# VH-VL binders against q9hc84r5073to5261: the designs that were tried, part 7

Target 1, 189 residues: q9hc84r5073to5261
Amino acid sequence: CICSMWGGSHYSTFDGTSYTFRGNCTYVLMREIHARFGNLSLYLDNHYCTASATAAAARCPRALSIHYKSMDIVLTVTMVHGKEEGLILFDQIPVSSGFSKNGVLVSVLGTTTMRVDIPALGVSVTFNGQVFQARLPYSLFHNNTEGQCGTCTNNQRDDCLQRDGTTAASCKDMAKTWLVPDSRKDGCW

## First folded at step 25 (VH-VL)

Design b8
Fold by ESMFold2, fold request of step 26:
Structure b8 (fold): chain C 189 residues (1-189), chain A 120 residues (1-120), chain B 111 residues (1-111)
Amino acid sequence: as target 1 above (189 residues)
Amino acid sequence: EVQLLESGGGLVQPGGSLRLSCAASGFTFSDYWMSWVRQAPGKGLEWVSAISGSGDYTYYADSVKGRFTISRDNSKNTLYLQMNSLRAEDTAVYYCAKWDYGDYVGFDYWGQGTLVTVSS
Amino acid sequence: NFMLTQPHSVSESPGKTVTISCTRSSGSIASYYVQWYQQRPGSSPTTVIYEDNQRPSGVPDRFSGSIDSSSNSASLTISGLKTEDEADYYCQSYDSSNYVVFGGGTKLTVL
């Protein structure tokens, strides 16, 4: 099962349903319905305001967060000498390419492309600040995903599953329901 | 019960070298980032360096880059700080600190500190 | 880098409430978590607040943390002040290069 986002707003779900969503908050991309594999969860923060983004520009970069067991991995970009570079925070501590801990492998390709692998689960996630791809094996995650990335069921009938367990007629409407409330951001409640 | 015990502090001349150790117990040492934080006498806390659980990644404050080297030996549950080219401004109590990724983020356990005095 | 500025000292009587500020010089205080550490004389620091406003197990509920975006500051509030609260208090967050930055520290005197 492969979920992707590109162009900042174009999504393809695990089962291949395409939709457009332009949210400015943090949203659940994927979480396990039943906690079988360390409560794997993926989040996209569309307005991740770092000091560099706040000081230099009106627009903050995106950040992709991965929660697995007790670990929290944040993939984002920062400005170094006027150029975007990938920044990976492992439990709020910056780490470099080749870092590994507790079955999680982190790498940086080029200057901005970040990759996280969880080999025990066959999971890989890539993010470069504008494009992400999350790959989960169907054999492990079938019928056990929900969020903006939809279900991993090989069946598009349930792809637009909303937070309340109902199916929306469009995944754009479904995607709004996966908001993570954040009272520190305007309009994200 | 987590314990961190620093050792190796003492009096050195400017330009000298010193190696600090931090013996860790009460947790799985290799799972956690470790850091050195220093405090000049009568002054505040200053972060010095950090190292990943595996030891593969190291970070340094600008004030110590090129002079200090953080390392760890996971088979001995020991964190190290090799300090070279010491300056009077490096005079401080040096704390070993544990970063916890479990129940909260931040430095959850600190050692008692070891004093390094650099004077002419 | 950025700085975290704290008052050099604060004082208050037992039973009263004290607030210690931590002002960030550049970037938004809300962009990264803020931790607070207590250091009693002759002792090493201990955590009293993490992730802006969370208390570690065993820290009394009279300690609280908050963020004020309008003043670009974090605050540690200690209500029901006790003589054992006399200590130095440090805020901590991250630099624009994601290095660890501590505030200058605040000496709390319980009158």
Scores: ipSAE 0.007, ipTM 0.450, lowest interface PAE 15.9, mean pLDDT 83
Fold by ESMFold2, last read:
Structure b8 (fold): chain C 189 residues (1-189), chain A 120 residues (1-120), chain B 111 residues (1-111)
Amino acid sequence: as target 1 above (189 residues)
Amino acid sequence: EVQLLESGGGLVQPGGSLRLSCAASGFTFSDYWMSWVRQAPGKGLEWVSAISGSGDYTYYADSVKGRFTISRDNSKNTLYLQMNSLRAEDTAVYYCAKWDYGDYVGFDYWGQGTLVTVSS
Amino acid sequence: NFMLTQPHSVSESPGKTVTISCTRSSGSIASYYVQWYQQRPGSSPTTVIYEDNQRPSGVPDRFSGSIDSSSNSASLTISGLKTEDEADYYCQSYDSSNYVVFGGGTKLTVL
């Protein structure tokens, strides 16, 4: 089961259903329906802004968040000496490539590509600020995923499952329902 | 104001090569996907290629794959298209196009185009 | 891959409403955003609709876009037709491999 996004708006679900969706909020990419594997959840924040007195840019980077057990891992990009570099926050603390804790391994490939592995689950997630890919084994996660990435059922007819449990006519319409409400962001309520 | 200025077009023989350039200004170039789109004389629009803001991801129409190479130099705000093994069917006006809002959704600005003519 | 099919031409009188269709041959039109471009004679294209039904700044609100899942098509509608609207119009969308595809174009003639 492989879910991906590229170009900021082009998604492919775990079962290979392709769609476009542009959202400016945080959305559930994937979460377990039944919390059997540490309550694994993936979120994409399309406008991850850190406060800065000097920041006047109209755009904030994307951030991919991974929740697993009691851990919160954020993958994003930042400017270091005028160059874009990957930034990994493990429980809100910046960590370096090679860090591991409680069965979660993080690494940086090159300057911006970040990778998180959960070997006990056979899970890998990569993100470089513009493209993500999440790989989950079908044997563990079949029939137990929901979100923008679909159901991991080897059946595309079930991929556009909305938050209310119904199937949308298109996954573009389904994706809207996976909004994470955030009163700090305009239009994300 | 966004400006996209293509150059490098001209007459070339079949099997020849040509490199197109597109000078970009008025926006943060490295934030945006860019594309080449072409239009044969009297015909419709045909997408040719796309490249991510970083330059790490490239895509090509089947008709040009293996012959054309898209690239960018973000320090010079310039998009390139290297065209090799040119054929008569490649004769077209080539447009540089900017993707909307830094995402791969749609084109919001187009250059003036540069004519490439492939003939004996 | 798929095709986007547009009528070769449409015509209508000033002040009236014209609709240009864009029919997708495979896959759902509703799964992917549709853009519309206007190209006046001798000019480069400009965007009049993006993300199915959104207008760029400076595009009059008499331009609108819509999606019809039942006919698997998108439509560009121009109300209050003006002679300046005479142009070629192209729809554009994506396939499952994220390839960009344009429709064949529609020549709009204002009578």
Scores: ipSAE 0.343, ipTM 0.763, lowest interface PAE 4.2, mean pLDDT 87
Fold by OpenDDE, fold request of step 26:
Structure b8 (fold): chain C 189 residues (1-189), chain A 120 residues (1-120), chain B 111 residues (1-111)
Amino acid sequence: as target 1 above (189 residues)
Amino acid sequence: EVQLLESGGGLVQPGGSLRLSCAASGFTFSDYWMSWVRQAPGKGLEWVSAISGSGDYTYYADSVKGRFTISRDNSKNTLYLQMNSLRAEDTAVYYCAKWDYGDYVGFDYWGQGTLVTVSS
Amino acid sequence: NFMLTQPHSVSESPGKTVTISCTRSSGSIASYYVQWYQQRPGSSPTTVIYEDNQRPSGVPDRFSGSIDSSSNSASLTISGLKTEDEADYYCQSYDSSNYVVFGGGTKLTVL
C-alpha cells in the first residue's frame, strides 16, 4: 500500500484513488484503526505560506509527523545558510542522517529528502517538504488504516473512509474530516 | 495589488518564433505557480502551460508540447513563454495567469493578454 | 485527458436565477476542484468560483458553485441576475496528471 501527496494538495490513497484537498491545518494522513503495530500514525501539518488578495492565504505543508509507539518523529524543511535543508526531530531533538533508535531509522538523501524506515514493519516514509510518500506492507496493515490516505484493502470503493466511520462520496470530502481538532489554534480550517 | 502585464505579442509567419513575457507585481512571485492561457479570436479559453514557483516543474497542453517552453526568472518577477514552430492555430490572445494558494489548482488573477497572430 | 462540456448559451431576465452546467467526460468531478471564470466582452477573465464552491473577495454571494457526483457535473448558479452578469463563463478543472482543461464556455445573455 502506497500513499502519496504532492503539490501541497494532490493525494493518492493506499489503493490508488486520486483526489485533491486543500487544507491549512493538521490532518491525519493515516493511522491504525486498531493499534496492532505500535499504533502507527502519520500527520501532515500545513500552514499559511503566503497571502492571497482574493482568498485565504496560501496553504503549504510545514511538517510531517510520524508517531510510532512512544516515539515522535517530525520531518520538516528549514533554511540553513540560505538553503533549504531537511530537519528531523526525534522526540523533539534534532538528529542527523543515519540516526536510529528503537527500530526506527532516519536519513536524509541529498539536501531535503528525508526518510524514515521501520524495518521490523517494512514501513518507509519519505518527505521533502513538497512530496510525501508512505509505503506500508499490505500483509500487515490491510483493512486497518484510515485517514486521508484511505484504507489499505485493494478496494477503491472504501477509500474515502471518514473519521466517523462512514464512506464519503469523494475522498476530497473525506479529507477534511481528518482535521486534528487542536490544530485550529493556528486559525486554520 | 496584484498586477500581471503581458508583452511580446505580434505578427509572425508560420514556422516562426516568438517569446512572450509577463511582468508580475504585488505578490511574492516565486511562491506561486504561473500559467499561460490562450484564447483564439471568438473562441474559448485554452490552457497552454504551467510552471511551479521554483521552476522545477513544467506542464504543457498536448497542442503545444515540444514547441513551447515555459520558464521564469524569479529575480525579475517575470514569466516567459518561448513559442517555436508557430502555426496558424496558435493565433490567440495569450494571458498570463497566477495560480491561487501557491500551488497547482486554479487561477486567481489574469493579465490583460497579448495578441499573437500567426499568418502568412 | 478529459473534457468539460458546457451549454453554448443561456439566457434569462434580470432578477431571475440561471444555472450553467459543466459536465466532466471522465474521472470524478468530485475528486478535482472546479473553478469558474467570468469574461465580460472585451475584458480578461476573472475568477468567480474556486474550489467548487468558494467565492473570491469581491464576488457577490449571488454567485454559487456546486458539484453533482450523480451527473458528474459542476454548476454555476447566478441568482438575482443583473445586466452586468452578461458575460462568457468558463469552468475549469484538472486530472491526476495535472492536465488543465477548460470548458467550452457559456455565453450568458441577460434579456
Scores: ipSAE 0.056, ipTM 0.692, lowest interface PAE 2.8, mean pLDDT 91
Fold by OpenDDE, last read:
Order: structure tokens, then sequence, then C-alpha cells
Structure b8 (fold): chain C 189 residues (1-189), chain A 120 residues (1-120), chain B 111 residues (1-111)
């Protein structure tokens, strides 16, 4: 099962359904319906503001978050000496390419393409600030995923599963239901 | 038909060591996670340890961590439990349990069990 | 870690319906699959429910499982109780670290 997002608004679900969605909030990309393998979940924050973004006019990058067991990995980009670079936070601590802990491996290809691998699960996630891809083995995660990446069932008819358990007519409508409420962001509730 | 047959149980003194074996048949052994579960006399079930199909990943209950070692030989279709520094509270029937292929964290088959008695 | 709490014992007459509860101390009961095992006297455990409410082949439809998020508990229901149902029943689940936990077990007596 492969889920991807490109251009900031184009999505392809685990089962290959394409749709367009643009949001300004944080959304659930995928989560296990029932936790089997560390309660894996992925989130996309479309406006990830760090302490360095103090100016009102400063642009906040996107951030992809991976939650696995008790670990939280954040993939984002930052400006270093006028150059955009990948920034990986492992449990809120910046780490370098090649870092590994508790079965999770992080790496950076080039300067901005970040990768998270969970070998025990055959899971891989990539992100460069604009494009992400999540690869999950069907053998482990089939019929047990929900979120904007949809279901992992090899059936496109059930991809648009909403938070309330119903199936939407379109995945764009489904995508809205996976908003993560945040009172700090206007309109994100 | 899936079969799990435990062996190696017996009487041992506190501080002693014992190695249990579980012979598996009727399924592709290397494709499944395996676990040891024990039951003290007149008590409930307690999970002890788990091991992945390849043997690369192992997990332990806090009560046995540092003392017990789970392993497997896929060429022999055999699961092992090396028990060191045994204590009286380790006295139990030890079951070999197979994880379900579609439900990795649930058990679908159990062996007959082997009794381990730790006593001075 | 978390705990699963079961009643120590339940009893009922043949033909009646019994329910055994399994309450989770922490974490959502609905987020982690619950299994139920039957252990008759002098025998090894056998699976009667997996993935909250699924029955293995050979298990009668008299056995059913359910989840209640409001009470953070799982339940095993046995309808049309038979004498052969007399056994100990254990619920089982896990946490995000794949730490496996069994309930304390419930002794079912058929009167």
Amino acid sequence: as target 1 above (189 residues)
Amino acid sequence: EVQLLESGGGLVQPGGSLRLSCAASGFTFSDYWMSWVRQAPGKGLEWVSAISGSGDYTYYADSVKGRFTISRDNSKNTLYLQMNSLRAEDTAVYYCAKWDYGDYVGFDYWGQGTLVTVSS
Amino acid sequence: NFMLTQPHSVSESPGKTVTISCTRSSGSIASYYVQWYQQRPGSSPTTVIYEDNQRPSGVPDRFSGSIDSSSNSASLTISGLKTEDEADYYCQSYDSSNYVVFGGGTKLTVL
C-alpha cells in the first residue's frame, strides 16, 4: 500500500484513488484502526511554526509527523544560512542523518529529502517539505488503516472512509473529516 | 494440523537454569511469531516472551527480563526458552503459543504445556 | 503497562446467557484488539474470540465478543449455555509497545 501527496494538494490513496485537497490545518494521513504494530500514525501539519518563526510575515513550512509506539518523529524543512535543509526531530530533539533508535531509522538524501524506516514493519516514509510518500506492507496493514490515505484493501470503492466510519462520495469530502483540532490556528476546529 | 509440543520442564533449585523447547509442525514455522505463556498452579495466564518469525525481534515481560532468553531454530521448527536465575515465582506450566497470521498479537494455537518447578 | 480486570467468577444455569467483562485500565479498549481464550479443567487454552468479535472455525455462534468504549471494556457473551462451557475464560490484549497482557481470568460455573 502506497500513499502519496505532491504539489501540496494532490493525493493518491493506498489503493490508488487520486483526489485534490487543500487545507491549512493538521490532518491525519493514516492511522491504524486497531493498534497492531506500535499504533502507527502519520500526520501532515500544513503550517508548522517553530520558535524561529517569530515574525508575523514569516512563512511556516509543512511538517510530517510519524508516531510509532512512544516515539514521535517530525520531518520538516528549515532555512540555514539562506539554504533550505531538512530538519528531523526525534522526540523533539534534532537528529542527523543516520540516526536510529528503537527500530526506527532516519536519513536525509541530499539536503531536503528525509526518510523514516521501520524495518520490523517494512514501513518507509519520505518527505521533502512538498512531497510525501508512505509505503506500508499490505500483508501487515490491510483492512486496518484510515485517514486521508484511505483504506488499504486493494479496493478503491471503500477508500473515502471518514472519521465517523461512514464512506463519503468523494475523498475530498472525506479528507476534511480528518482535521486535527487546534485552537492555536484560526479555522482549525 | 497445527501441533505444538513443549518439553524440558522439571524440578530445579532457586538460582538454577533450565531450557524449554517447543516442537512445531503443521504450518510454515518461520512465517509466524511465537510466544511463551506461563500459568502458575491455580493462577491465571501470564505472557512471558515473544519472538518474530525471523528471530530478529524479541520481547519480554518485565518479570523475566534479563533472566530469560527466547530463541528459535527455524531449520528445526523449534522454539526455545532459556531460563536463568530461576525463582520460586517462576514455578508454572509453560505453554508454547502461536501467533495468528492475520492477527499477530493474538494466539490461535497452544501446546500442552510443560511444568517447571523451582523449589529448594 | 496496563491491566485487564475480569470478575473472578460467574455462574448460570444451562440454556441461559452469561456475560464476562474485561476492563482496560489505560489506553482505549477500542484501539487494541481483544482476544478471549477458554481453558477447561486440566486442558490447554483455546481461542474462542479474536479481533474483538471474530469466531475461529469450530467455535459455536453462541459465543460472541463486543467492545464498549464508554466503559473501556470488552465483553464475552455466551448464549444457550451448555455444561461443556464450564471453564476459565481469559481476555487478552496489548499496548503500543506490543506488551501482551492477560486478564485475571473468570471461572464460569454451569449450575
Scores: ipSAE 0.008, ipTM 0.570, lowest interface PAE 9.8, mean pLDDT 92

Design b8
Fold by OpenDDE, look of step 25:
Structure b8 (fold): chain C 189 residues (1-189), chain A 120 residues (1-120), chain B 111 residues (1-111)
Amino acid sequence: as target 1 above (189 residues)
Amino acid sequence: EVQLLESGGGLVQPGGSLRLSCAASGFTFSDYWMSWVRQAPGKGLEWVSAISGSGDYTYYADSVKGRFTISRDNSKNTLYLQMNSLRAEDTAVYYCAKWDYGDYVGFDYWGQGTLVTVSS
Amino acid sequence: NFMLTQPHSVSESPGKTVTISCTRSSGSIASYYVQWYQQRPGSSPTTVIYEDNQRPSGVPDRFSGSIDSSSNSASLTISGLKTEDEADYYCQSYDSSNYVVFGGGTKLTVL
């Protein structure tokens, strides 16, 4: 099962349904319906501000968060000496390419493409601030995922599964239901 | 206030080349996708090309692919369109347009346009 | 690629309501955001609707957008029509490859 996002708003679900969605908040990209393999979950924060406050003049890039077991991995981009670079936070601590802990491997390809591997699960996630891709083995995760990435069932008819368990008329409509409420962000509640 | 100002248009012969520029101000230029959209005299709007904020991603309409090149210089807040092998059907007002909210979805600001005329 | 088809022209009297359709040839109209642009004679386009039904600041609430999945079309509705609304209107969308397409445009005449 491969889920992707291009251009910041084009999505392709695990089962290959294409749709567009643009939000300003944090959304569930995927999560396990039943926690079987470390309760894996992926989130996209469209405005990740390290200071927990959005200033008018401050840049808040997108951030992809990976939750696996008790670990929290954040992939985002930052400006360093006028150049954009990947920033990986492992449990809120910046780490370098090649870092590994408890079966999770992180790496940076080039300057901005960040990669997270979970070899034991055959899981790989890539993010560069604009393009996202998650690869999950169907054998492990089939029919046990929900979120903006869909259900991983090899059936596109059930891809637009909303948070309340109903199927939306479009995956775009589905996508907004996966909002993660955050009172700190205007309009994200 | 967002400002987009196109320049570089003019008369050129078929097979010739021209480079358009778009000077941007009033927003963080590098944070937003930019596009060129053209309009032939008395005709509708036609998307030409798009480029991501960083410049890492470029997209082209089939009608200009292989002939036009979109680029940007974020240090100068300038968008460019290099047009080669120009044809009569490339005659149009060329608009630079800003994508809204930094995402590649729709345009929120348009320049005044610059006229490109391809004729013998 | 896909096409967006609009009527060539529509006309209506001031104070009335007019609707301009935009039909997508392939792909679901509901899966990709639709934008609407207004272009008055001799002027650059301006955005009147984005993301199917959102209005930019400064655009009056007389303008509204909608999506109809059954007909695979988007619609721009202008209520309380005013003479200043006379313009060309273009719908716009894109596909999963970020290929942007405009409709052919609709000339709105206020009678």
Scores: ipSAE 0.023, ipTM 0.674, lowest interface PAE 4.0, mean pLDDT 92
Fold by OpenDDE, last read:
Structure b8 (fold): chain C 189 residues (1-189), chain A 120 residues (1-120), chain B 111 residues (1-111)
Amino acid sequence: as target 1 above (189 residues)
Amino acid sequence: EVQLLESGGGLVQPGGSLRLSCAASGFTFSDYWMSWVRQAPGKGLEWVSAISGSGDYTYYADSVKGRFTISRDNSKNTLYLQMNSLRAEDTAVYYCAKWDYGDYVGFDYWGQGTLVTVSS
Amino acid sequence: NFMLTQPHSVSESPGKTVTISCTRSSGSIASYYVQWYQQRPGSSPTTVIYEDNQRPSGVPDRFSGSIDSSSNSASLTISGLKTEDEADYYCQSYDSSNYVVFGGGTKLTVL
């Protein structure tokens, strides 16, 4: 099962349904319906701001968050000497390419393409600030995913699964239901 | 206030070249996708090209692919359109347009346009 | 690629309601956002609807956008028609390859 996001707003679900969604908040890209393999979950924060960077002053980059077991990995981009560079935070600590901990491997290809691997699960996630891709083995995750990436069932008819368990007419409509409420972000509730 | 100002239009012979510029202000230029959209006299709008904020991604209409090149200089807050091998059918008012929300979805601001006339 | 088809022209009296359709030839209309632009004579286009049904600030609530998956079309509805609404209206969308397409435009005449 491969889920992708590109162009800032184009999505392709695990089962290949294409749709567009643009949001200003944080959304669930995917999570396990039943926690079987470390309760894996992926989030996209469309405005990953630090305390010193407010949305009013400057645009904040996107951040992709991977939650696996008790670990939190954040993939984002930052400006270094006038160019974009990948920034990986492992449990809130910046780490370099090649870092590994508790079965999770992180790497940076080039300057901005960040990769997270979980070899034991055959899971790989890539992000460069604009393009996202998650690869999950069907054998492990089939019929056990929900979020903006939809279901992993090889059936596009059930891809647009909403948070309330119902299926939307379109995945674009489904996408907004996976909002992560955050009172700190205007309009994100 | 967001402002987009096109320039560089003019009269050019078929087969000639022309470079358009769009000066942007009132927003963080590098954060947003930009596009060129043209309109032939008395005709409708036609998308020409788009470019990502960083400039790493470019897209072209089939009608201009291989002849036109979109680029940007974020240090100058300027969008460019290099037009080569111009044809009579390229005659149009060329608008620069800003993408909404910084993503490739739709346009929220338009320039006033610059006229390009291709004629012998 | 895909096409967006609009009626060439529509006309209506002031105070009435008019609807302009925009039909997508391929791909789902509901999967990719539709925008609407207004262009008055001698002026550059302005956005009146974005993301199917959102209005930019300054656009009166007389303007509304909708999507109809059954007909694979989008619609721009203008209620309480005013003389100032006379203009050309264009729908716009895109595909998964970021190929942008405009409709052919609709000339709205206020009688």
Scores: ipSAE 0.025, ipTM 0.646, lowest interface PAE 4.0, mean pLDDT 92
Fold by OpenDDE, last read:
Structure b8 (fold): chain C 189 residues (1-189), chain A 120 residues (1-120), chain B 111 residues (1-111)
Amino acid sequence: as target 1 above (189 residues)
Amino acid sequence: EVQLLESGGGLVQPGGSLRLSCAASGFTFSDYWMSWVRQAPGKGLEWVSAISGSGDYTYYADSVKGRFTISRDNSKNTLYLQMNSLRAEDTAVYYCAKWDYGDYVGFDYWGQGTLVTVSS
Amino acid sequence: NFMLTQPHSVSESPGKTVTISCTRSSGSIASYYVQWYQQRPGSSPTTVIYEDNQRPSGVPDRFSGSIDSSSNSASLTISGLKTEDEADYYCQSYDSSNYVVFGGGTKLTVL
């Protein structure tokens, strides 16, 4: 099961359904319906603001968050000496390429392409600030995923699963239901 | 106020070259995708090319691939379209258009256009 | 690639409601956002609908957009038609490769 986003707003679900969605908030890309393998979840924050950059003060980059067991990994980009570079935060601490902890491996390819691997699960996630890809083994995650990446069932008919458990006519309609409420962000409720 | 001002249009012979410019103001230029859209006289709108805010991503209509090059100079808030090997069917008003909300989805502002005429 | 097909022209009297269709040839109309643009004679296009059914600031609420998956089409509906609505209207969308396509345009005449 491979889920991806590119071109700003283009998505491809785990089962290969293509759709577009534009949001300014944080959304659930995928989560386990039933926690079986560390309660894995992925989020996309379209405006990741840090102490150095707030929504009111400056434009915030996108950030992809991976939650696995008790670990929190954030992939984002920052400007360093006038160039965009990947920034990986492991439990809120910046880490370098090659960092490993509790079965999670992080790496940076080139300057901006960040990768997270969970070898025990065969899971891999890549992000460069604009494009992401999540790979999950069907054998482990089939029929147990929901979010903007849809279901992992090898059936495109059920890809557009909404938060309330119903299936939308389109995944574009489904996508907005996976908003993570945040009162600190305008319109994100 | 958002302003888009095209320039560089004119008369050119088939096989010739022309470079269009679009001066942008009233918004953070580098945050937005930009596009060129053309309209032949008495005809409809035709998408020509698009470029991401950083310039890292470019897209072209099949009709102009290999002949046109879109680029931008964010330090000058300017969008460019280098047109080579021009053909009669390239005759059109060329609009620069801004994508809304910084995402590559749709256009929210259009320039007034610049006329390109390709004729012997 | 895909095409967007619009009627060449539509006509209606002031105060009435008119609907302009935009049919997608391949791919799902519901998978990708549809925009609508208005172009008055001698003027540049302006956006009247974005993201299927959203209105930009300044566009009156008598303009509305909708998507119909069963017919694989989008529609622009203009209620309370006014003489100033006379213009060419274009739908626009794109595919997963960011290839942008405009409809052929519809000339709206207010009788």
Scores: ipSAE 0.024, ipTM 0.671, lowest interface PAE 3.1, mean pLDDT 92
Fold by OpenDDE, fold request of step 26:
Structure b8 (fold): chain C 189 residues (1-189), chain A 120 residues (1-120), chain B 111 residues (1-111)
Amino acid sequence: as target 1 above (189 residues)
Amino acid sequence: EVQLLESGGGLVQPGGSLRLSCAASGFTFSDYWMSWVRQAPGKGLEWVSAISGSGDYTYYADSVKGRFTISRDNSKNTLYLQMNSLRAEDTAVYYCAKWDYGDYVGFDYWGQGTLVTVSS
Amino acid sequence: NFMLTQPHSVSESPGKTVTISCTRSSGSIASYYVQWYQQRPGSSPTTVIYEDNQRPSGVPDRFSGSIDSSSNSASLTISGLKTEDEADYYCQSYDSSNYVVFGGGTKLTVL
């Protein structure tokens, strides 16, 4: 099951359904319906405005958050000496490429492509600020995912699963339902 | 104010090469996808190529694939289009266009265009 | 790839309503955002509709966009037609490969 986003608005679900969606808030990309493997979840924050992330960039970049067990990994980009670089926060602490903790490995390819691996689960997530890709083994996660990445059922008919458990007519409509309310963000209620 | 200024257009013979430039200002250039869109005289708009903010991803229309190369220098806020093996049908005004996904999806800003004429 | 088909031209008198269709040849029209651009003679295109039915700031509310899944088409509707609306209008969308496609354009003449 591979889910991806391109150009900030073009999504492809785990089962290969393509759709476009644009939002200004944080959304659930993927989460386990039933917590079986560390309660894995992925989020996309379209405006990550923490002081550490935006101080040099003078902007709010996108950030991809990975929650695994009690760990929180944030992938975003920052400006360093006028150049954009990947910034990985592990439990709110900046870490370097090659960092590993509790079965989670983080790395940076080139300057901006960040990668998170969970070998025990065969999970890999990449993000460079504009494009992300999440790979989950079907054997482990099938029929147990929901979010903007849809279901992992090898059936596109059920990809547009909404937060309330119903299936939308379009995944574009489905995507809206995965908003994460945040009073700190204007319009994100 | 966002500004896109194309340059490099001119007259070239079939089989020739030309390099277009687009100078961008008024926004964080590296944050946005950029595209080239062309318009033949009296014809419609045709998407030519797109490039991601970082330059890691490039896309091309089938009509120019293998002949055109899109690139960018974010340190110079400049978009480029290297055009090789030019054909008569490549004659067009070439627009530099900013693809937005922050405020909305679509081309939100266009340059004034630069004319490329391919003729013997 | 896919195509977006528009009528070559439409015409109507001031004050009337016109609709310009944009039919997608493959893939669902509803899956990918459709944009509409206005191009006046001698000018660069400007956005009049984005994300199927949203208007940018400065675009009059007499411009509206819609999607019809049954016909796999998008429509630009201009009510209360004015002389300044005379222009070429292009629909635009894209596919799963980020292949951007413009419609052939529609010349709107205000009679």
Scores: ipSAE 0.250, ipTM 0.764, lowest interface PAE 1.7, mean pLDDT 92

